# Ledger of designs, part 2: VH-VL binders against Basement membrane proteoglycan (unc-52)

Target 1, 184 residues: Basement membrane proteoglycan (unc-52), of Caenorhabditis elegans (q06561r450to633)
Amino acid sequence: KDRLMFAGDAEGVTISDIEERTIDRNTPFSFFKTGYLTFDGTTDGVAKYWRLPQRFLGDKVTAYGGKMEFEIEFSGSGHHSSEPMVVLKGNQNILVHRVRNQEHVLRSDSPVRITVETYETNYEQLNGAAATREDLLMVLADLDAFLIRATHVAHQTSTSLGDVSWEIAVDRYTPDGLALEVEQ

## First folded at step 4 (VH-VL)

Design a09 (from q08 with heavy chain K102D; framework fv_potravitug)
Fold by ESMFold2-Fast, scan of step 4:
Formats: sequence, structure tokens, C-alpha cells
Structure a09 (fold): chain C 184 residues (1-184), chain A 117 residues (1-117), chain B 108 residues (1-108)
Amino acid sequence: as target 1 above (184 residues)
Amino acid sequence: QVQLQQWGAGLLKPSETLSLTCAVYGGSFSGYYWTWFRQPPGKGLEWIGEIYHSGSTNYNPSLRGRVSISVDTSKKQFSLKLRSVNAADTAVYYCARGSYYDPFDYWGQGTLVTVSS
Amino acid sequence: EIVLTQSPGTLSLSPGERATLSCRASQSVSRSYLAWYQQTPGQAPRLLIYGASSRATGIPDRFSGSGSGTDFTLTISRLEPEDFVVYFCQQYGSSPFTFGPGTKVDIK
């Protein structure tokens, strides 16, 4: 497992747009004692993403069959973003995860823990086409970006990310899903 | 190829509990939502609910107080329990495979459930 | 919940003719997550089209889907004898997932 706990440190997380054209490395972050990383909701109307640090990138094929978990909280009102919640980029492909029925799951001033299992059935192409296992394994084999959406509603005043974990190096599974024999 | 086979009680009296099981043969069990539907005679389909292979459930709000879906990943089976049945629950019940983004591509053969006194 | 309306309720045609079936939603269907199913009496539904316009595996090319928002169409370009059955639309863009009441394609 890899993890971000935000105990007074941003741990290499930065802010960007979905295309990573504008990477904000200088915006100050606020921390809560509970381990949330926060920035204000002042934007130019462009969707913003939490950009995970290098240790979440590279060869992550062994993450297949594991899971990603994170907490988010925001304050604000208005229409919910149509942008994906999780964006994975690798081998010049992009796979995304969108929160199912997100208006019910994501509410202002209500922290929520989101879990995304690393299976192709939980990801789609950016254009909406279904992802195959081969698509997901290609992206994971050379992961270049791992983004989590930071802007959730049209009139947002704050956004927070907390307790990010991603299971990697899963010894129980091969890349094709076959179980491994391990001694306890 | 994936095949779903279902079984369970077909004739019930009012107030009893319906219990149906669906077994999955072939294909991957992980990463999918395993789903129950019903179809009253001569009418359209109604979604009952779903269970993700890890055990997380979503139910149709109209049935939430009476419905429970469970999963046994080692057997690749999932089950429906519907409590306090009445004549309006008479229908053919189907199990099906769904994914997060795709609709239902494989279906069980159906089980006719009749509720009568 | 999103209510789906299908029209016509019954469509009477002869083999070789084109069939056009309509499905309308009470609210916009998110991401065009709209599917079409074929159902033979006494059998489970068979997936034909998903995502409004993508054909499912093994489905003949005479079946096609189109539409977005609230208005969707299933077209069968040249009816075969086995196509004279019931067709249902289904939205899976929001919970609870809902189905239309069906259109029966009947032989004249």
C-alpha cells in the first residue's frame, strides 16, 4: 500500500487542470489536525485536480485488483461538475472514474470516503468508451499521472483531500488475475 | 462464456420471505455488480437492487425496507431475499451481470414466483 | 426517478420493412447511458444496444441506436421473422435504473 496522511505536509501533492497544462506548485495549502490538505475555492472557472506525487507513478501493474481510497470534503453550492473524479494517464492513454449518482454521494460540508477498485469495469475512456483489462494494464504499466478532482460544484468556497491510500505490489494476484501461492 | 443459473422457491403465501440464488459460471466474478430484476406478468422490468462483488449493495428505494442481497465470492453466487411478500410481488425474477458503466449483458433463465393464498 | 415512455405501444409491419422505435425520458439521461433490449416471450431480455448507439457483441448490423438527452431511437433496417418480439429501453445513467413499458413489433 502507498499512503498520504497530510500530517502537516502536502507530501508532494500539487494542483493542476485535467490536461496538466497549468501545474500550481506555489499555492499555499492549509492543513487540519485531522490530516486534510485544503485549498480555497477561488478559481477562474476551470476544473482543478489534486495531482499525486511521483511515488504513485511508474510501473503499477501489481496494483491491478487492489483499491484506491481517499476522503474528500467541500463547501459550496450549484451544479455538480461533469469532470471525472479520478484520472489515470499512462502509455499515452487516459482512463477515468466518475462517481455514480454523484449528487447523492457528494454533499457540501459532508466528508465522504471514496473507494475505487483497480478493475477495468470501474474505468472508462475519456470519451465514454468502455475500458478493457488490456487498456487498464497498459496505463498501469507506465503511469504518468494520477489525478483526483478538487472542484466539485459551480460555486465552491473550499475543497479538501484526506487520507489517500492505494494498494500496490499485491502479492496475491498476477497481472492477469490469477491467484499466487504464498506462505503465511 | 458467462452463464448465470438461478434457483429458489416459486410458490409463496402472503407474508412469507422469497429466497433466490444465482450462480455464475465462467468469466470473472470480480469487478462486477450482480443484479436482480423482476417482471410482473405482461408488464415491464423493475430493477430490485445490486451487489458489488465485495459486498456493497444498492437497492431500489421502493423495496429497500424489504430487500436484502448477499454474495458468496468463493462460490461465485449471490442471493436475493424479499420479506413480507404479497400478491404484487408475483413476477418472473431475473439475475444479471452489470458493470459500473455498462448495462446488463448476461441474464439468468428467470424464476416465476407466484404469491397466492 | 426517470420515467421512460416508449412509442408506439404496438408496431405492425411485414418482414423486410424498416422499424423505428422511440424512447423518451422524463429527464435528461446522463452520458447517454441508454440501452435497448429484445425479449422473446418466456425468455430473459437480450441486450442489443448500449450507450445509446453501440451494438452489443453478436448483434446483427440491422439494429442501430441513436439519440441523446431525452429522445432515443432504435432502428431495425430490414425486419427478419425473428425480430417480431418486444423491445425495451432502459436508462442506467442514474439510480434507480428504469425501463420503458415496451414496444411490441407485431407481424401484419
Scores: ipSAE 0.015, ipTM 0.609, lowest interface PAE 8.1, mean pLDDT 83

Design a10 (from q08 with heavy chain S99T; framework fv_potravitug)
Fold by ESMFold2-Fast, scan of step 4:
Structure a10 (fold): chain C 184 residues (1-184), chain A 117 residues (1-117), chain B 108 residues (1-108)
Amino acid sequence: as target 1 above (184 residues)
Amino acid sequence: QVQLQQWGAGLLKPSETLSLTCAVYGGSFSGYYWTWFRQPPGKGLEWIGEIYHSGSTNYNPSLRGRVSISVDTSKKQFSLKLRSVNAADTAVYYCARGTYYKPFDYWGQGTLVTVSS
Amino acid sequence: EIVLTQSPGTLSLSPGERATLSCRASQSVSRSYLAWYQQTPGQAPRLLIYGASSRATGIPDRFSGSGSGTDFTLTISRLEPEDFVVYFCQQYGSSPFTFGPGTKVDIK
């Protein structure tokens, strides 16, 4: 599995907007908590994203059916961002994951582990159209970006990202899931 | 082709436990939210709850103390148990398939459950 | 919980006419996660529209959805005989998921 543990090192993580038009490679991260990267946000009102490093990119078809896990902790109050929590880009397509009931699931000053299984049913297009398996496999075949949202409420606040992992499906589990399903 | 088939006891007495099972034929079981609804005769639909194929559940708060949903991934089945039934639980019960973004596109045939003394 | 209201309760029209069905929410529906279902009495619901405006697989072009926030509309551009059934709206933007009481489309 690919993993980021953040033991005092950013491990190649950078910050950008969702379009990746403004990539901040000099982002000041604090490491007050062992195992977390902390980003203090911006005042421009634009959603910011943690950009995972190259080792999470490229041919990731074998991640289909596996799980992505990470911890999020933020400080502050106000209306929660409506932006996606996870963004995958590849082969000129963008698939996103949004957290339902985000205000209840993500609580200020409480770390929460988020798990997203790598199935098309957990992703949609930016415009809200449902993702197909073909869409997801195409994105995973040449992954260009893996983004996790770093801004959560309406005003500038601190957000911490911890223990990011992306499991590869076991050898017996095919991309269509059939190897582990009950057979006729 | 995806097909949902459901079964279970349709006649119950007050205080008994309702038990219904839904089986999924065709398609993938993994990655979906397997969901139960009910519809009292002549009334609207009520969402009961859902289970993700991995076992994580979400229940309607109005039923949370009485309801449990379980999954058997190897059989591609999921089941509803509703405890301490009374006459207000009389309804047609439906199982359905959903995802996080696209709601319920395949439904079971329905099971009429009657609670009477 | 979000309460959905549908109007009219009954809509009486002739085949070939345009039907417009309204669904209003007591609170803003997050991400326009609003669906429309068709139900023949005694049968399970059939998904027509999701995400306020996306047509489900196999659903004819005569069905369209629109709206955002608290006000949503289902339009059937030219009613066919099989369209004279009950229609429900459903929000899935927040738990618990809730349904409207239904609009019955009757033949005049």
Scores: ipSAE 0.389, ipTM 0.755, lowest interface PAE 3.2, mean pLDDT 84

Design a11 (from q08 with heavy chain S99A; framework fv_potravitug)
Fold by ESMFold2-Fast, scan of step 4:
Structure a11 (fold): chain C 184 residues (1-184), chain A 117 residues (1-117), chain B 108 residues (1-108)
Amino acid sequence: as target 1 above (184 residues)
Amino acid sequence: QVQLQQWGAGLLKPSETLSLTCAVYGGSFSGYYWTWFRQPPGKGLEWIGEIYHSGSTNYNPSLRGRVSISVDTSKKQFSLKLRSVNAADTAVYYCARGAYYKPFDYWGQGTLVTVSS
Amino acid sequence: EIVLTQSPGTLSLSPGERATLSCRASQSVSRSYLAWYQQTPGQAPRLLIYGASSRATGIPDRFSGSGSGTDFTLTISRLEPEDFVVYFCQQYGSSPFTFGPGTKVDIK
């Protein structure tokens, strides 16, 4: 279980694009208020992402079957972003989660808590191909990046991220056939 | 192989509650949306609602006030309750398996529900 | 909600011929999240195509899908006797999920 509460600082979160190029090498665009990390400003047409710190990275195979949760809020108007909401990179692979029915779930000035369980059925490849269990486990075995989308609409004035948690499933995971027993 | 088997009462009177259960055999239960549909005689399919294996539900707004879906993960079963039925609820009801990025790949055999006074 | 229309309502062909079925949406379907199902009367639907063009597991390669936005097509390259049934399109790009009224493929 890892958690970001933003009670006193940004806890190592930075902003980048999906390729992990920082907005500014020295000074990210983000600031915090108690409970939330906030980014204010206009978009340059390039999707921006909150990059989670090192404690969310590395060997995370035990996160399989658990869940990640986070709160987001934004203010703005225009067309909704087609970019993924969650990006996981590891072992030279990228898996993404996109919010289903996004135009209803993500509304200006309406905070929402997003929950994504760590199963392959909730992820796809960038090209839209379905993820396999093996794909997800490979990414989790050496996680290099955990990104949460920070730009949601074309004419955005602000965005906030709060209370990020990634829970580890109960320790009953076994490779291959016994993974099915956990789901009974 | 995955199979869905459904059961429940098929003949109801107006104002009664429809109760159907679907059991999942084989495959994974976790990570999927377990879904109910109906098809009135001679008409198209209507999505009723879904339940994620952990219990989160989404319902068709047209039925939201009358529908509840529940899940029992230990038994790999999920159930539909539709209250205050009337003749317009007469249909074949289907359970099905969905995933976040895929529609519905496995379906139950269907249950004909007739509402008559 | 997104309304789906299918044309033709009935397609009358002979075994061995190509069938082309159309599905049109009242507004753009997000990420081409459109599926095609086959239904024999009295039986549950069978998933054929998802994501507009991906074949479901176990589906013969004579079935193919194409399209994006509001305009989608299911093609059956050479009709087999078991293919003379009803076909439905479904969008799952936004809730509530909706289905077309169906196209019946029948024998001349």
Scores: ipSAE 0.275, ipTM 0.710, lowest interface PAE 3.6, mean pLDDT 84

Design a12 (from q08 with heavy chain S99D; framework fv_potravitug)
Fold by ESMFold2-Fast, scan of step 4:
Structure a12 (fold): chain C 184 residues (1-184), chain A 117 residues (1-117), chain B 108 residues (1-108)
Amino acid sequence: as target 1 above (184 residues)
Amino acid sequence: QVQLQQWGAGLLKPSETLSLTCAVYGGSFSGYYWTWFRQPPGKGLEWIGEIYHSGSTNYNPSLRGRVSISVDTSKKQFSLKLRSVNAADTAVYYCARGDYYKPFDYWGQGTLVTVSS
Amino acid sequence: EIVLTQSPGTLSLSPGERATLSCRASQSVSRSYLAWYQQTPGQAPRLLIYGASSRATGIPDRFSGSGSGTDFTLTISRLEPEDFVVYFCQQYGSSPFTFGPGTKVDIK
């Protein structure tokens, strides 16, 4: 069951660039808003990412067909980032997700919950080619990194991440009466 | 292999509501945006809107307020309703399958909709 | 909204010849999210190229795409009889998605 609720603890989340060349384990997080992990988020042209902890990594094939959800909130102005919102790395491959209609979804001082179903149709390769099911399953079989974009606009003053969850697939047409399992 | 089949009333009077349905045969219904387009005779294509299999919609701002798209995942069908039609809505209407990153790779056969008084 | 223009409006060529079709955008297309479609009269469009240069599944290698920013090109290296139809470009880098007016490839 994978979930991050940020009840006064960063829960192993760190900050990095997309290539993970610079991993900041000592970023001074704040908890001004209950349930959110917050930091400055100011970038001098370098996109920053929330780097999820080890419990979100490894063999995650069972996440295929489920969904990931997280809340983001930021303060700032200027042009929206062209960087992907979600980055999955595994088996020497990288798959990315971009927010559809980003300028309408992401607005300063307006928290938004992002939902990404774990299907290849929601991911592309870094070169822009569409991901195949085999590409996604290969990445999920040995997940090395799970990154969520922390910098959203050119002149950002604050960035927050809240309530991160990754859920398994559920067959909604099977009338088994068993409890719904929504977290891995 | 994926095949889209569409149907609905093709002859309307001004002020009526257009209703078209598209059924998906073969392939996965989940993970895709199910999309409507139209093409007036002799002109280019116009995107109307899309619905994700979960029910989330995106509409062309030019048609927002008149358009609604719905989905029935158990039947693998999705439907277009366009309210208050007028002569400018005369076109061939197409349903299509959209991916998050690839645009539209499978299309329905098209339905000619004529609005006349 | 991004306006797409296609040139020429009509391209008259013979089978075996090379066709070059242009698509220009009124502003930069984000991420080179530009597609090319083929349309036979009376039929639905067929996806040929997406992401400016990626060939769709089942599309012959005589079709290729190139370009970035505001200028994009579709090339058909050797025209076959079935290629004498209409071609549309489409941007999907920003909403609303928009199409060009089409280029008709006509037999000479």
Scores: ipSAE 0.077, ipTM 0.688, lowest interface PAE 6.2, mean pLDDT 85

Design a13 (from q08 with heavy chain Y100W; framework fv_potravitug)
Fold by ESMFold2-Fast, scan of step 4:
Structure a13 (fold): chain C 184 residues (1-184), chain A 117 residues (1-117), chain B 108 residues (1-108)
Amino acid sequence: as target 1 above (184 residues)
Amino acid sequence: QVQLQQWGAGLLKPSETLSLTCAVYGGSFSGYYWTWFRQPPGKGLEWIGEIYHSGSTNYNPSLRGRVSISVDTSKKQFSLKLRSVNAADTAVYYCARGSWYKPFDYWGQGTLVTVSS
Amino acid sequence: EIVLTQSPGTLSLSPGERATLSCRASQSVSRSYLAWYQQTPGQAPRLLIYGASSRATGIPDRFSGSGSGTDFTLTISRLEPEDFVVYFCQQYGSSPFTFGPGTKVDIK
């Protein structure tokens, strides 16, 4: 339902650190690659994040069971970042998602589409404790921040974000045999 | 609250195919990796592979080419097939529930598989 | 493939004593994604600790985990009779997931 396509406009995306202490609203983005929002990223000891605009925030409980998708591409070398790929903040709680098997999924000059299903099993607390369904629903009920990691390797020269979408689980034509109520 | 029950044939001859099924009772099936392990008598555990509820699989490279895991979401079941078995495949086989951040928190009861001629 | 080594192979102690079990990895475990399991003979493993230091649901507070990188420790502060079983470490920071060979906690 919500989507960003980056046809020559940043569409309200800004750059920040994970704590949002420093929000850069004047990042000089480039659009030289069709459908991507690009800037040169640095590691300088602090990971950078794409900060999604207001339309991805607020009451998103209906997104539970759906999926987030986005494309990333970068150029660079060195050790992969240990920082989370997705950060959700809401109701004074923070849940994060990390890319499983990151060294095989994220490669320089190779665009990849990341899919994260909106289930608690794909999120953890910053301290490493696994998220519960209640944790995720609490965050989704009043989402204050949706961050996607922009810095991926130690010696990065470019980073790009493309085709961001967040869709709900409701599909009126789901096949017979799904026992949705038993999962509560 | 969550319970995994497994079944399948435990006695095999070399070259046959091992087939085991695991059924999940209680809790959510969606969002989890449904996983198979084995443990030869007196030895440590070996991860065989996993299937995400949507059908995506990951296998241990040591068993790649012989193993397949399938899922039946409507029945909340998942199954292991291991082809061309030999005596080295003799082990207790376990199914388990995993997630990316909290590994294997519920396990099936185990099935002893013996491969002998 | 990350190889896990556990020491000691057998740890002989009396009920009430403190047990310290070590797990070493051949290379750094990503995000400290290391778990500890308890296994009673003839039964499936039971998850004790995940993420190096987070206690699993229902696990008594006498069990604690610590460590990062390549060196990890499981501590049992005061051994109970039911704790004299085998313990395995497992890394899930990279595929394929691997287990240590186990440490047997035995009665002295």
Scores: ipSAE 0.328, ipTM 0.739, lowest interface PAE 4.0, mean pLDDT 87

Design a14 (from q08 with heavy chain Y100F; framework fv_potravitug)
Fold by ESMFold2-Fast, scan of step 4:
Structure a14 (fold): chain C 184 residues (1-184), chain A 117 residues (1-117), chain B 108 residues (1-108)
Amino acid sequence: as target 1 above (184 residues)
Amino acid sequence: QVQLQQWGAGLLKPSETLSLTCAVYGGSFSGYYWTWFRQPPGKGLEWIGEIYHSGSTNYNPSLRGRVSISVDTSKKQFSLKLRSVNAADTAVYYCARGSFYKPFDYWGQGTLVTVSS
Amino acid sequence: EIVLTQSPGTLSLSPGERATLSCRASQSVSRSYLAWYQQTPGQAPRLLIYGASSRATGIPDRFSGSGSGTDFTLTISRLEPEDFVVYFCQQYGSSPFTFGPGTKVDIK
């Protein structure tokens, strides 16, 4: 199971835009909130993303059928971002996950734990087509980027990421014709 | 490949509880939202609510306090309970399969529910 | 909740003709999460299009969808006899999910 706990260290996390054209490796992170990586989050309208470190990248096919979980908290007001919450890039393909009913799920000064099961049914392509199992497995086979959205509302004053985990171990036996994941 | 079959009582009196069950044959049960809809005679469709295979539910606010959806993953079944029915609840009820990005691609055959005194 | 309006209510055409059906939303549909369904009277709906423009599995290419924001269109390029049924639009961009009242495609 890969995990980020942010016990006083950013653990290789950086900030970027969704296209990764502007990568900020010099972000002044705050650790005043135990277990969270925090920054200002004020972006002048450009969506920003937490970029997960190398250990979350590469061959991650064994994550299929498991789940990724992370905690987010923000402070702010205004219209909610329409950008995806999770972005996976690999093998020249991009798959994204969005939070439905975001205004009810994500509220200022209220931490929430987001869970995304690693099934194709929870991902779409940027053009809106639903992901196929082949699409997801190809992206996971050579993962180049794993992004989590850091900007959530128009007038944001802070954003925090906590306790990121991704189950990456699977049992190759498939009793129902699908991969069965065992947490390790 | 995927087939949904539904059953339950079709004739109810006001104040009774509607109970319908939908069974899923073929395909994967995991990763999907299992959903209930209704269609009053001569009217459009109304979404009732959904349950993710893990048990998380989302309901139409118009039916708040009256609706409950449950899931039995070992049987690949999910059920609708609608309490305190009245004549306005008369409709054909449908179960359906949805996913996060591809809405309702397989539907049950429908169950006509009539509420009369 | 988002209210969907469909026009026309009834569209009278002949086999072989092009059909254009409109769906308008009372407010912007998030990420164009708008679907089109076909319904034969007495039967369950059949998914045709999702995400405004993606065809569902097994749907003939004569069916196409377009649009974003509040205005969406379903086009049937050449009507076949089995296409003379009712069509509903549905938004799933926000809860509660809502449907339009339907457009009936009727034979002249």
Scores: ipSAE 0.179, ipTM 0.699, lowest interface PAE 4.8, mean pLDDT 86

Design a15 (from q08 with heavy chain Y101W; framework fv_potravitug)
Fold by ESMFold2-Fast, scan of step 4:
Structure a15 (fold): chain C 184 residues (1-184), chain A 117 residues (1-117), chain B 108 residues (1-108)
Amino acid sequence: as target 1 above (184 residues)
Amino acid sequence: QVQLQQWGAGLLKPSETLSLTCAVYGGSFSGYYWTWFRQPPGKGLEWIGEIYHSGSTNYNPSLRGRVSISVDTSKKQFSLKLRSVNAADTAVYYCARGSYWKPFDYWGQGTLVTVSS
Amino acid sequence: EIVLTQSPGTLSLSPGERATLSCRASQSVSRSYLAWYQQTPGQAPRLLIYGASSRATGIPDRFSGSGSGTDFTLTISRLEPEDFVVYFCQQYGSSPFTFGPGTKVDIK
């Protein structure tokens, strides 16, 4: 079980573009709300992502069948981003999660808790192809990046991330991963 | 191999509640959105709503307040209840399987529901 | 709510001919989340294309989809006898998910 609570500390979270070519380690964060990491300022139309720290990376096969949860809040207006909400990179593969009907789920100045169960049906390949269970397990076996989208609308003035957790599937779990391959 | 089988009462009187159930055979039940549609005679399809296997629901606003979808994960079944029916609810009702990026790849056989006095 | 319009309403063609079916949305469809279905009378719809251009499993390669934004097309390169049925487009980019009124492909 991994968790980020943001009690006045960024806990190793950084911001980057989706390709991680530009990792911003110098932009200051605000902690106006206890329990939230906040990035203030007008975005320049470039998609930005919260990069989760090392403890969310590595061998995460035990996360299959569990869930990830995080809270987001933003202020702004304009068109909603078409970028993925969650990006998982591992074993030279990229799998993404997109929020269904996001314009109704993500509203300015309205905090929401996003829950994504760790099943292949909630992920697609970056190019839009179907993600298989084998694809997801491969990514989870050697996770190199865990990104959560930080930019949600075209004219955004602030964005916040809070209470990030990634839970394992407890019921019927087998430590060697056997129970994760229920489907043939 | 996935198969959806549906059942429920096909003849209703105005003001009654429509109740239909869909059972899923084969494949995984987890990770999917289990969905209801309807098609009035000679017309196009209308999305009623969906339920994620964990119980989270999304409903068509045109039916909000009248519709409820529930799931029984242990039986791999999900059910539609539509309250206060009238003649405009006469249609063939379908259950289907969906996912976040791929719409509806498996469908039930359909149930003709007729609302008449 | 996004309204979908399909044209033509009826397309009269002969086996072996190419069919081109149009679907237009009242506003832009997010992520090109547009699907095409085939429906034989008395049966449930059958998914043909999703994501505007991805062919569903088991669907013959004579079916192809294209388009983005508000304009989408389904093409059947060489009509087979079983293809003379109704086709619906559906957007699933925003709730509520909506369908077009259908295009009937009938024999000339």
Scores: ipSAE 0.032, ipTM 0.630, lowest interface PAE 7.0, mean pLDDT 84

Design a16 (from q08 with heavy chain Y101F; framework fv_potravitug)
Fold by ESMFold2-Fast, scan of step 4:
Structure a16 (fold): chain C 184 residues (1-184), chain A 117 residues (1-117), chain B 108 residues (1-108)
Amino acid sequence: as target 1 above (184 residues)
Amino acid sequence: QVQLQQWGAGLLKPSETLSLTCAVYGGSFSGYYWTWFRQPPGKGLEWIGEIYHSGSTNYNPSLRGRVSISVDTSKKQFSLKLRSVNAADTAVYYCARGSYFKPFDYWGQGTLVTVSS
Amino acid sequence: EIVLTQSPGTLSLSPGERATLSCRASQSVSRSYLAWYQQTPGQAPRLLIYGASSRATGIPDRFSGSGSGTDFTLTISRLEPEDFVVYFCQQYGSSPFTFGPGTKVDIK
């Protein structure tokens, strides 16, 4: 249901640090690659995140059991970023997703599509503790921020985001309503 | 509240196919990596492979394409097949539950598999 | 693949003493994704520590983990009789996941 296609428009996406203290609403984006939002001159020494627009925020409990997908491409070299790839903030809680084996998954000048199923087992707290289902559902019930990492390597010259989608589950195991009857 | 129960043949001859099944009782099946390990007598653990509840698999390259893991979500079961067994495959085999950030927190009881002629 | 080495192979101590177990990796473990397990003879492993330092649910606070990069430590502050078993470290920072050979904690 929620999607960003970037057909010559940023569709409300902005760039910020992970804490959203410095939000760049005047970022000079390029649209030379069809379907992608591009930002040049990003470095890993200053971690940056794509901020998804309001339509990805609010009550998103129906996204539980579905999946988020997005495409990223970057140009650069050096050490890979230690920052999380996806950051969800809601109800005064923060949950993050990190890419396992990212040195093999993320390569310069090679677009990759990242898929994250919306289950607590794919998210952790900022301190590294595993997320519980209650943690994830609380965050999804009043989502305040949805961030995707834009800085991937130490010496980065460009970064792109494409084809962002967040969909509900289609199988019989999708939870009903705002409360799950089954506990982990 | 989560319990894993495993079963399958314990005695095999060289060249046969090992088949083990693990059933999950209690808890959620979705969102987890369902994993197989083995432990030869008196030795350490070896990771065989994993299957995500949706069917995507990752295998240990050391098993030379002999391994396949499958999942039956409706039964909350997953199964290991190891082809062309030999004496080096003699071990206690374990199924376990894993997640992306937290490793294996629930394990099956283990199945001793002996390969001999 | 990342090779894990555990030292000592056998640690002989008395109840009430502190145990310190070492796990060393042949290359850096991504995100400190290292776990410690306890194994009683004839039973499946029991998860004690994950992420190098987080205790698993139900694990007593006498067990603690530390370390990063290639050097990791499991500490048992005051050994109880049930702690005289085998301990394994495991990395899950990169595939294939690998285990150390184990450290046996023996009663003196």
Scores: ipSAE 0.075, ipTM 0.665, lowest interface PAE 5.6, mean pLDDT 85

